# Designs tried in a protein design chat: VHH binders against tRNA pseudouridine synthase Pus10 (pus10). Part 18

Target 1, 373 residues: tRNA pseudouridine synthase Pus10 (pus10), of Korarchaeum cryptofilum (b1l7a7)
Amino acid sequence: MGKPVDDLLNSLMNLLDSETPSGGGCHLCDGLLSRELGKMLRKALSELEGVELSSVKSGVSLPAILIEREDRIRANHNPPKMRSLKVTLTRLLDVAISSLTGLKVSQEPDAILIFDFERGDVKLELAPVFIFGRYRKLQRGISQSRRKCPECGGRGCEACGWKGKIPQGSVEGIVGEVMREFFSAEDYVLHGAGREDVDARMLGEGRPFVMELLSPKRRSADLREVESEINRRAAGLIEVKNLEFSRREKIRILKERSPNVKKLYRALVEVEGGVEEGELELLKGLEGAVIRQRTPKRVLWRRADITRLKRVYEVNFRRIDDKKFELFVLCDGGLYVKELISGDDGRTSPSVTEILGKKSFCSELDVLEVMVE

## First folded at step 4 (VHH)

Design t30 (framework vhh_8cml_1)
Fold by ESMFold2-Fast, scan of step 4:
Structure t30 (fold): chain B 373 residues (1-373), chain A 124 residues (1-124)
Amino acid sequence: as target 1 above (373 residues)
Amino acid sequence: EVQLVESGGGLVQPGGSLRLSCAASGFTFSSYAMGWFRQAPGQEREFVALISTSGGYTRYSDSAKGRFTISRDNAKNTVYLQMNSLKPEDTGVYFCAARWYSGDLYEPSEYDYWGQGTQVTVSS
């Protein structure tokens, strides 16, 4: 029950009395809160059991009637500028929790304890843990984000653990499930520096990402052990490397810079009616070109229909057989390479199809590099 | 027929600089990405730097970033590695390598042609 809680009550009540309006009806607010304070502190300690934390912050929710009473006192009696009851109580609870637990009070805490005096309850909100790293995707057919559960169509059912998503077949799921276990998190979200198509590989140094772990009961782990376990379970499918602890701000940086980074692609191109080596030299016309690309038809179901200008910096090519060649393209991020090849019925210009004068398609795509600062 | 010939290695004191050159012949140099690898005694070859076919893309190992600069001159069929602020840990045999863009860019086995190497020794 906490003898330390009982020992603190008199000290806390004396501080509350000195820092809130003591005239009018406000002393009735103090009397009511005093009766609940010990109960709420014991509930807070119970909520913290089994949770790894280095810092905390208190939040307070008061019954509407107490807020109205304080407003009336301030309006009718015009007291000297004094802290509100809510602010004073929050500060006192910060001191009390720090004293009882040894946790540091921080403006960017590992946890927020919300003391709800209206409901007589305490809610623990755990700050996410962010892990930055790079992933390689060695096999085609793996999505970046988790797919909807086929049993429930995203609504949540027993088969998906009520999340509406399944971990299998995605970078997010394969990586996220291991991290979820290490950090005892409720869920996870992968934030990538752009994304590759499901049928594309992601090679080279890998794609930068931040994994956001939701409501984690653990905040420390050996990231080399986490990395090793991910790579062991995902052998031949996905590799992660250079895992490090990060912050929410890194997600914003990755998303803002994604269109401005250069990417290197390898494509296997199939040409209707075949292609000769001499014809491929015409593709040098793409070097330094600004590509006018309207949102590809295949992604209109999820992307706004807008036109973007993207530069191609380098092009290289090698004929494989009478109907196929390898194409290498260094270009701005956000350029859809499959449509740079096909032309997408004029939605991308110039294109491989336009330059060769023959219908051309991308049959394999690899992202060889994503160059993020 | 195909040859990659490195030069510019030698003995330098810590904090010194060296410029390595690699002269290529027997293949279409402008169609190949060029890399530098190094090997310390008793260790495997490790990636140092890569430059794309026209020089629009360069990549460096973490140890080389900010200190080394890779460049190429397609008219002279030559790739260069400018090495500044050299450390004893940079000691090793430096290899020039050529590859077509395919597979893993940093895996030594994916490179088509290799030079014989040039010794770099950083010592007081």
Scores: ipSAE 0.260, ipTM 0.656, lowest interface PAE 4.3, mean pLDDT 85

Design t31 (framework vhh_7z1x_3)
Fold by ESMFold2-Fast, scan of step 4:
Structure t31 (fold): chain B 373 residues (1-373), chain A 121 residues (1-121)
Amino acid sequence: as target 1 above (373 residues)
Amino acid sequence: QVQLVETGGGLVQPGGSLRLSCTASGFTFSSYAMNWVRQAPGKGLEWLSGISSSGGYTRYADSVKGRFTISRDNAKNTLYLQMNSLQPDDTAVYFCAKQWYTGSYEYFDYWGQGTQVTVSS
């Protein structure tokens, strides 16, 4: 099993001698590299075992002393054909791994093998897999992102498998656990086109998201089967659709387009002292209005305290009883509709409370549409 | 001086077989990986196969996998390419190439003169 590595060591040593100003051995490395190469190549092969890969690339970290020696040689000798030792070793290791495994060497590889000659170790880094889709959230009380583990407060403990997060009660966890199983990934991160409140539903065509799967040992799966399994396990809670393979760039696109996304909301509004049908006509004053909204008090723990200008495009309403009405609002993404209703003690203006002259609050919120592209 | 000399080319019918040989001199043959590369008329270079210094590991291009077999005899300083199930589009000049460090055709440091293989009915 070790003989192919030993064969490559002879070739690597000959190439080092041809690339460096040495007479009969690597004077730059003082034999360090040749002693570690066989051990590290065998470790690299072990790390690749059981992993689905079509491409690989090597990386190299050298002891400071070897970098200093090379710098001295370049300063004193100015060799015309000498490449850096790091570049030469990276190329030689790429050839070695390719020869031993049959994997293609790529600048955008499925895996990077980092050969750390300072520590005599090899680290395998697996490129993430990205899945784009849309999710609907059919019940209230489900967060978009995973909750901190209650036992450790996010630090990591035995109860949460040292991740600091629990998968239950979130779109990220419910979807991510299924995808983690299909791709044999170590972890996952959901990147959404904005977010909805925990107590809000996400309906209609759903919210766009990209799931980033970390350190996946598998890179292929039937996404229709993945969709089916997610929707089966999460029946009545959440639903995903239109899953497709994607790239990291899609996360950036979702974030960049977020300020230009329009959202349609349905809110159930409760009015202190009651409301008459004729009073609701005053809310048409919100149509076309630019809302000056300072970060709501309830989200100051996670968002910067700044004032944003957000437009309301359309408002409709329907009285339910003497104290409640449904409010429909088409507005810019990033507007906090609960505070558009309450006024948040003047932090949002104009507001439903301000226009009606009566304390009003949102008792139910639904996101009906997220209008992206 | 490094020399690579290819032999064994010729005319063969579709479905036929040929065995190419490459005799190496001027370097320690057993210390270097070796490759076969071809060039069809009016086309660029195409890498076909590579073999490790010991012969323990081989790689093939998808176009020839299952049909061609690379091997070497380090005692004779000779590289071989056994070509089976030859097709008209295998018509090319076949080069033996000494690998420098990458396994890509751009990084071969020495090449033979080539041997012509013609597959025709």
Scores: ipSAE 0.000, ipTM 0.079, lowest interface PAE 27.1, mean pLDDT 80

Design t32 (framework vhh_7z1x_3)
Fold by ESMFold2-Fast, scan of step 4:
Structure t32 (fold): chain B 373 residues (1-373), chain A 122 residues (1-122)
Amino acid sequence: as target 1 above (373 residues)
Amino acid sequence: QVQLVETGGGLVQPGGSLRLSCTASGFTFSSYAMNWVRQAPGKGLEWLSGISSSGGYTRYADSVKGRFTISRDNAKNTLYLQMNSLQPDDTAVYFCAKSWYESGTDYYFDYWGQGTQVTVSS
């Protein structure tokens, strides 16, 4: 990369001199730009090795002394309307990188090369890749988000690859590790359309999510092959489907719509002292009801203590034995079904416990559907 | 067409009693479970009590259990709430609400009365 960089440097120095106010030759840089530019261009080319990109953009940071010199020249010489050194240098670097690599310059680039003239260094920033899909969680005891590494408690250690989190036991980790491999990404973040409890299954058509892949060195992959590999490694635990490339805006849409989606639940309800078929008919009183629900005690560690109003649309039930029945509830997203059943010592009203007049609790919970538009 | 009309509210002293009535029309009263719900000033809706279509099964919120009694007269199409040992915190608008009994996959709806004001004075 010696000769092409050296040829380009001569051309860039001539252009820089013609497009910036100089006031008397190499006044602005005192030779700094010519000394560092060649080294930084070679470093930029090295940073781009092995990275799949279709577009790039240059960024520039300048030493304070060069900014002061330019301000002095503008004040003392009062030149006609003229671009700043930073703007001119950014444009010249865009042309240089495009010429050396064949990459297109874009305002929404796959990568930004930050030329730091203060430190004489170049930093490569890779834009994230976003993948939209749906997941089913077939087993209980799997969290949506990765857990802290037990060896280091979240600080980062060799066992967790310095991430402070382990991929095992979470939808994010199980799905994210496969995607990380396909895209040669540094890390990943799963953004879900809401969340199910760790002990709940997620069935039906699955929960919508966007996976954000951080610093990906690859930007293309066969998403059907990605699906197949995830479903193979996670057989019996997690299934994904309908993977497609997406954008950051999709995350915002999923978060904004999450409270307004309807969810269908199946719960196994255990009733202290037992329950009769005729008593279950009173649960029809929940249909169309607006539930006053104060933040459940079990989630007060992470949720503000406020009261929310949520509607129940449909209730169906089937008595299993003297102490248990199966409950189906269609309700607004954000309603805590376990507490709809237990009443949470009056924090949720009406509740199954209040209507039956007997302590009732949810021993199994399944999310059957997440109904998004 | 369905109408629920609550009566019997008013001003009462702490420790006093009131009996609320809800007269139903426009549906077969004896075929549906009935409920009492209240809303205190600046608070959300609170379910108080439910009664089965026959009156054979009744249930109560913990806040009113032992103090309030729900009953019905299917011959008169009337639902009742007997309220004893009233406290200032019982001050609210009290609503009569109808449950839907039909089993199926369709949405279920509650019909609500206009409400009756209960104020527990001091």
Scores: ipSAE 0.000, ipTM 0.107, lowest interface PAE 20.2, mean pLDDT 80

Design t33 (framework vhh_7z1x_3)
Fold by ESMFold2-Fast, scan of step 4:
Structure t33 (fold): chain B 373 residues (1-373), chain A 122 residues (1-122)
Amino acid sequence: as target 1 above (373 residues)
Amino acid sequence: QVQLVETGGGLVQPGGSLRLSCTASGFTFSSYAMNWVRQAPGKGLEWLSGISSSGGYTRYADSVKGRFTISRDNAKNTLYLQMNSLQPDDTAVYFCARHYWTDSGYEYFDYWGQGTQVTVSS
């Protein structure tokens, strides 16, 4: 059972000797490498058990004593050119793992095996898996991101499984738990192209997102099956569509383009003292307007108090009864529509309240479209 | 029945110190995060600092970081703001505000005090 590892060790020791000036690894490691290498290679194989991988890369951490010995040897052998022990060992471990597992060595690997010769230990680091898609949020009261665990305030405790977050009540949690199961991941992070309020629905073609799956033991899955299972478990709450494998770069693209996207909103507006159909025509004054919007009072404790200029492109409306109407607004991303309606005590201007001359507020908000380039 | 009452404002010279207090009543104070917000003459609202329900976590605006300290005493239902190294630009009405999450997850400051005037002059 140990024969392949033992055969490989003999080959590696021969290579190491040919790469060192004296042919005696005894000068650098005092036999430590030969004693630990076999043990650590067997531990590395154990760490890879049950893990789906196509590629790997080795990393090496050496005891300070060996680094000091190498520095002393380099000083005594100046000017001979020598490769670092760490570099040589990393190369040899890459060949060893490839030979033992059949995995390809890559600079962008599915996994990194960190060989810690100080502790005589091997740590497996799995590269994240990224899945791009779009989500619809059909129910109000669902946040985009998981909430902090109330017991520990985000630090991690028994109540939250040491994650510091609870999965219930969020798009991230509902979608992420299913993906976590399919990919045998430790955790997950949802990166959205912007955000809707918790009490807002996200309709239409949905909001673009990338799900980052952390430490996944699986890297392949039928994304149509994943999609179907999410939509089955989240029926009536959330829908996902067009799932595809992606990369970290897509997260950057979504964030970079998010402020420049246009969004179409539907709001139910309630007007103090009521509203007549003719009064609603005054809202056409918002079309083409640049809205001066200061950070809404309700988010001041979490957001910098700055003034942003946001354009409204189109406004449409439909009177529902004597006290309320439906408002459709096509505007720049990052505009807070609830405050476009209320005026937030002058923090947003112009506003629906300002134009109608009557206190108005948004009782329901829907995001109908998130328009990407 | 929910009330927030700020006290401790007044006139102070540049470089001086003031301690503001906000006494809460009509709700379980220890269950809510609390905030300090100010409004300078002719300017908008500026959020200054927030403190978690337990007092274990605090946050500060860059304009007051290192000079102001937020704290709370849940046994006394009181929020504090210790203001050191006061500058003329700190002249404002100071409000305490309760942070609230609705059942729908909407965040806002649902109750505010009447404010207390702080004037840093000469």
Scores: ipSAE 0.000, ipTM 0.219, lowest interface PAE 16.4, mean pLDDT 81

Design t34 (framework vhh_7z1x_3)
Fold by ESMFold2-Fast, scan of step 4:
Structure t34 (fold): chain B 373 residues (1-373), chain A 122 residues (1-122)
Amino acid sequence: as target 1 above (373 residues)
Amino acid sequence: QVQLVETGGGLVQPGGSLRLSCTASGFTFSSYHMNWVRQAPGKGLEWLSGISTSGGYTRYADSVKGRFTISRDNAKNTLYLQMNSLQPDDTAVYFCAKGWYTSGEWDYFDYWGQGTQVTVSS
C-alpha cells in the first residue's frame, strides 16, 4: 500500500499541474495537496477495509481559502472552459481509488468517499441495502414499527444502543435485528404496504414490505438463510417469505403506485341480543356498496377528520353460536373494518349494525390478504 | 342437509389431465367462496385454489399455478378443477371445501366433501 500510493501521488500531482490553470497544488494550496492527499488516500483505503463494495464515488470539500484563490484566478485571467479544482480533484481521486482497489466508479455507487481537505479527513458513506418480502403476524399484540425506548423516550440512551427504539414486540425489530446482523448494518427501517392494528393478525400470503438497511458493511447474503434464521428466532410470532434484493423505488410502488389495492379481512362479530342464520343473509346487501366512512373516533388522535368513500366487493359469513359469527370482507384499502361492523355512532354507513338492526362489534380482526393481484 | 360431492378422480398417466367436479346442495351455493384442497399419502392438507362467489377472483397455490384452473357454474351449483400436466406428486385425495382459506388455517372451512382419489402413475 505505501509504495503504490506514493507512486500514484506523484502521478496525481503531475495530472493536477496539467489540468489546473495555476499549476496545481503548489500555487493554490501551499503544499496542502501534497501533504494531505497521500495521508487522506491511505485513510480512504483504511475506511474501505472490511467493507463489501462493487462501486465507489469520490466527493471533495475544499478550504475556503482555496476557493477564494481559484475565484481570483478566474477573475484575473478570464479563461474559457476551465474545470474547477474541486472537479479536477474528484476526477483524479476516482481514478486513484479505482486503481488501488479495483472498484468501479459509478454515479449510483455502493459507497461515497468524502475527502474533506478543510479538516484533512475522509468520511465513508454507505448506500442502503433494500430487501423485499412478505410477513405474516401470527400473534396479536405485535406492532409493525419499533416502539420508543421507555428509558429515554426516543432520544437515545445506553439501554437502546442510542437508537431511541427497542426491537422487541415489533415486526420491524424482529426481522430487522436478524438482517442487521447478516449485513453488518447500523440500523434498519421497515416500509410496509399499509399496516395492521397491533391487536390484528396478518395471515395468508402476508403483507408486502421493504426493509431498508442503513450503513451496511455487507451487501450480499443468502436470503434463504436469512429467511430461515428470522423464522427460527420468531417461531410462533411472525414468519417471513419470498425475500429478494430490491431498490428504493419498490418503497414508492408500495406507497404510491398500487392503484385499487384491496384487502381481505376476517372479523369475529359479537351481536347484542343474538343473531339468527337468516339475518346473516341480509349482509349480502354490503356487496358492491360504497361505504361512507368518517374518520373513526378511536383514531382521531392521529388522523384528519375527513369522510372517505370505500367500496365493499364481497362479504361471506359463518354463524358460530347464537351471539357470534365470522364475517369475511373484501374491500378497498383504507376502510376501517371495526367501524364497518359497529357503525361508530353513524360515522360509518352502511354498517353491520345498521343492516342487522342490532348493536354489533368486532372482537377479533385478522387481515387475510393484502393487495389482491 | 348440506352436501359437497366430488367426482372425476381416477388413475391417469404423468402429463395427463383430469377435471374434478364438486356438486353442492343444501345451501345457496352462489353466496359462498369455494376451495379445492388435497391430502397426499402420509402428508397434511394442502390448499390448492379458491374462487369468489361470482367467479371474478381466483387464487392458486404456487405448486399448481399455471397447471390447474378453478371455475364454477352457479346455475348448476357445481365447482370445477381442471388439472393439466399432472405429475406423480399430484397423487392425493382431492376435497372441495366451503369457506375462506388463510395459510395454515383450516378452521374457516365449515363444510368439506368426502374427497375423490387422484392417482398419477404409469
Scores: ipSAE 0.047, ipTM 0.529, lowest interface PAE 6.8, mean pLDDT 84

Design t35 (from s59 with S27F D28T G50T Y56R E96Q R97W Y99T T100G V101D W102L G103Y D104E; framework vhh_7qbe_3)
Fold by ESMFold2-Fast, scan of step 4:
Structure t35 (fold): chain B 373 residues (1-373), chain A 120 residues (1-120)
Amino acid sequence: as target 1 above (373 residues)
Amino acid sequence: QLQLVESGGGLVQAGGSLRLSCTASGFTYAMGWFRQGPGKEREFVASISTSGGYTRYADSVKGRFTISRDNAKNTLYLQMNSLKSEDTAVYYCAAQWYTGDLYESEYDYWGKGTRVTVSS
């Protein structure tokens, strides 16, 4: 901290530590608050050291005895609206911290200093930083979210830094570790606009996401440098683009809109008994079709067994050989394309299998675009 | 199969502007413009993603050309400003269904081309 802050702190602490101005400014506390304020303010300043902040807000926790005493007074009288002891102390601490640090007091602060007068302790709570962007997943076998730590099974251990998760093999981990370094955050959470299967690629413009950075000691960074570093470390695996600062509300918007956005898919389709080029023209019957899809058997372990109606807008195809073709489908989000192809034993209708009259299945799936507007 | 038809080519004076259009018979993923000048190899000019949110330009045209698309009309555009004699070429519209794999990052569909002549 700078010398002006130290001088102000020493002056204020000498005033607070001077022989009883008011018993802590409250007859209810018998001088407790006066004795603790100096120690707690010094601790608060120590907690703020090395932390990038533009704004702060104080929170107060009081001993149960003081709360009960105030409640009894209010219950026995119906006084005009007046500030509680907790509110008064919060305002006093807001002024004190602002004076000592130069930080602005805000109702949407970068940090909350929680003054616990029962325990004589101060806790610093840092508001998360939210980064919005899009990611491309260039390789199969990468999950969106971090996997459980294999050594502890999710409980938390030394190998995973007590998080219960590992950063390797996921978009969240690969992107989040770089952002964690730039923002000196304790942890991170990736919130995606839906998700793709682990074995599917996510290409094109990429999938929208918000990265939530927890307890960040830095709040500013050049997001173009962050993008560059992520894309350098993850070369050939994943790419991120269009990183911008965001808010928690964006997470809700992405998740709510996910089932109602259009998606473009590329599938490699294998057809039992083979397929002729002319037969592929029958797939034009899918254009404009409303697909009745019951939850696929493969995801019943985690999804409710319900029937959804999803529209296919555009279909194109290219025959590769006598048994394989590429299928391109523009459809509503939430349609399971693997089952649009296989029919899932009648759980999806119409399907590629039904239209061709030949058992067909998806051997490779790519998500080419997630159209969110 | 998908068909691409270019239009808007013609004769223009150096320093002038010209807008090329390319209409597709159906929905396309990524699209781009390529050109081939007299006695030269075909070269990349500009590309645009499915949504139009990502664009890429050859260094020789950066700041002078703008690529855009109207997905409701299945149409790709190239706005060419500050034209130079070196921009004289047949301009080809190209479309691909996706990017990612090396063998599938190439453009799958091509138009017949539209001629642009920039006179000194």
Scores: ipSAE 0.000, ipTM 0.363, lowest interface PAE 10.6, mean pLDDT 81

Design t36 (framework vhh_7qbe_3)
Fold by ESMFold2-Fast, scan of step 4:
Structure t36 (fold): chain B 373 residues (1-373), chain A 121 residues (1-121)
Amino acid sequence: as target 1 above (373 residues)
Amino acid sequence: QLQLVESGGGLVQAGGSLRLSCTASGFSYHMGWFRQGPGKEREFVASISTSGGYTRYADSVKGRFTISRDNAKNTLYLQMNSLKSEDTAVYYCAATYWESGYLTPEEYDYWGKGTRVTVSS
């Protein structure tokens, strides 16, 4: 009905009259707060309709003239201990919204209601939902992150739903679209524990990731149903496992640990002039080696030109024919395996090319495992 | 480079339990157990990923068998409970870097020589 708003409005204005500097909000606001409060509270309730929330927090923005008036009152009267109008109003709005909705007030809320008294407006800001899981990428040619929309070049247009990105052809898009539907979110962002190349598969237990769901109107879902629906729609392309609710700090943890994880790779190596079984034994020289790798030429357009030291722990191989063999490498995360093979004109040393004394190229790459503690 | 050695096979009564072990002498691989009964083709039993977080089971053994691994000891295990006469077979340990269906013998590159399990009534 709205009757609880009317009842609380009178109580709120009476409290402001006794709790603010100079003995009342009416003295500071010159009628502005009483005029706008009822309207803004009703708008706040309207904004919350259809939104799943367990907790809330109020925020307040006041016109500069009210802040100036309060500062002048404090300077002239020099009160030893008085709450500001903004603090008092925020506290009272928290109580009012909690009373009207039954929601708990929290410092880490599901939603913030921003009461903008300068514009006479209320904005609802929904906290993101975070889902942790692991993904496997079973086919080549799929990027981790969404591609720019080709029609608008990233600006946003009707074809991309004003996002500037298309969901097709990426792990983020394929997984994110399903999660967006379940949580009634406006958008999504995938944060991975590192990245694989577009032409590489991600196999084994999969790569750890956190999906950040933006402005979600739902905050609960059966994650087994979400997992099943993703795996059904993405059959043969992408698989997700072990979905669980998470928090923003998990993204930081994934980023901090990414350089320290070990990865197991499978590469198909093509050797110019061919290779004999006995020559492959020379590759055991890579075991325990510290690889001195300068940023590959291939990625210089987007990465700083620096030299990194990365360890190779284990190497295995299997000759396929006179020109090709499979190479299996267990190494530190951040090592570029394609260039471990080619040598990148001496930018990576030691390399397969250096050890064999023959130009060698990676024609296929698979990430078999991302080994996290 | 990788050699696999199975152990733990033997004679057991129906309804009993048995644990098979497979020791490896090389790199961490995707691992699986296969079996071959008298006059039958080699069939999939169970598989486990390199780190142990992802497992698959044949429908005939789900709820009865558990696959696990100890990477520090380079050892794969198959815990077999509620054994039936139909489980009588030679059990093979297998390893591969290949991630495909994990369901056919052709997808595995390294094989042990097998250990015999006989379930009697």
Scores: ipSAE 0.000, ipTM 0.244, lowest interface PAE 15.4, mean pLDDT 81

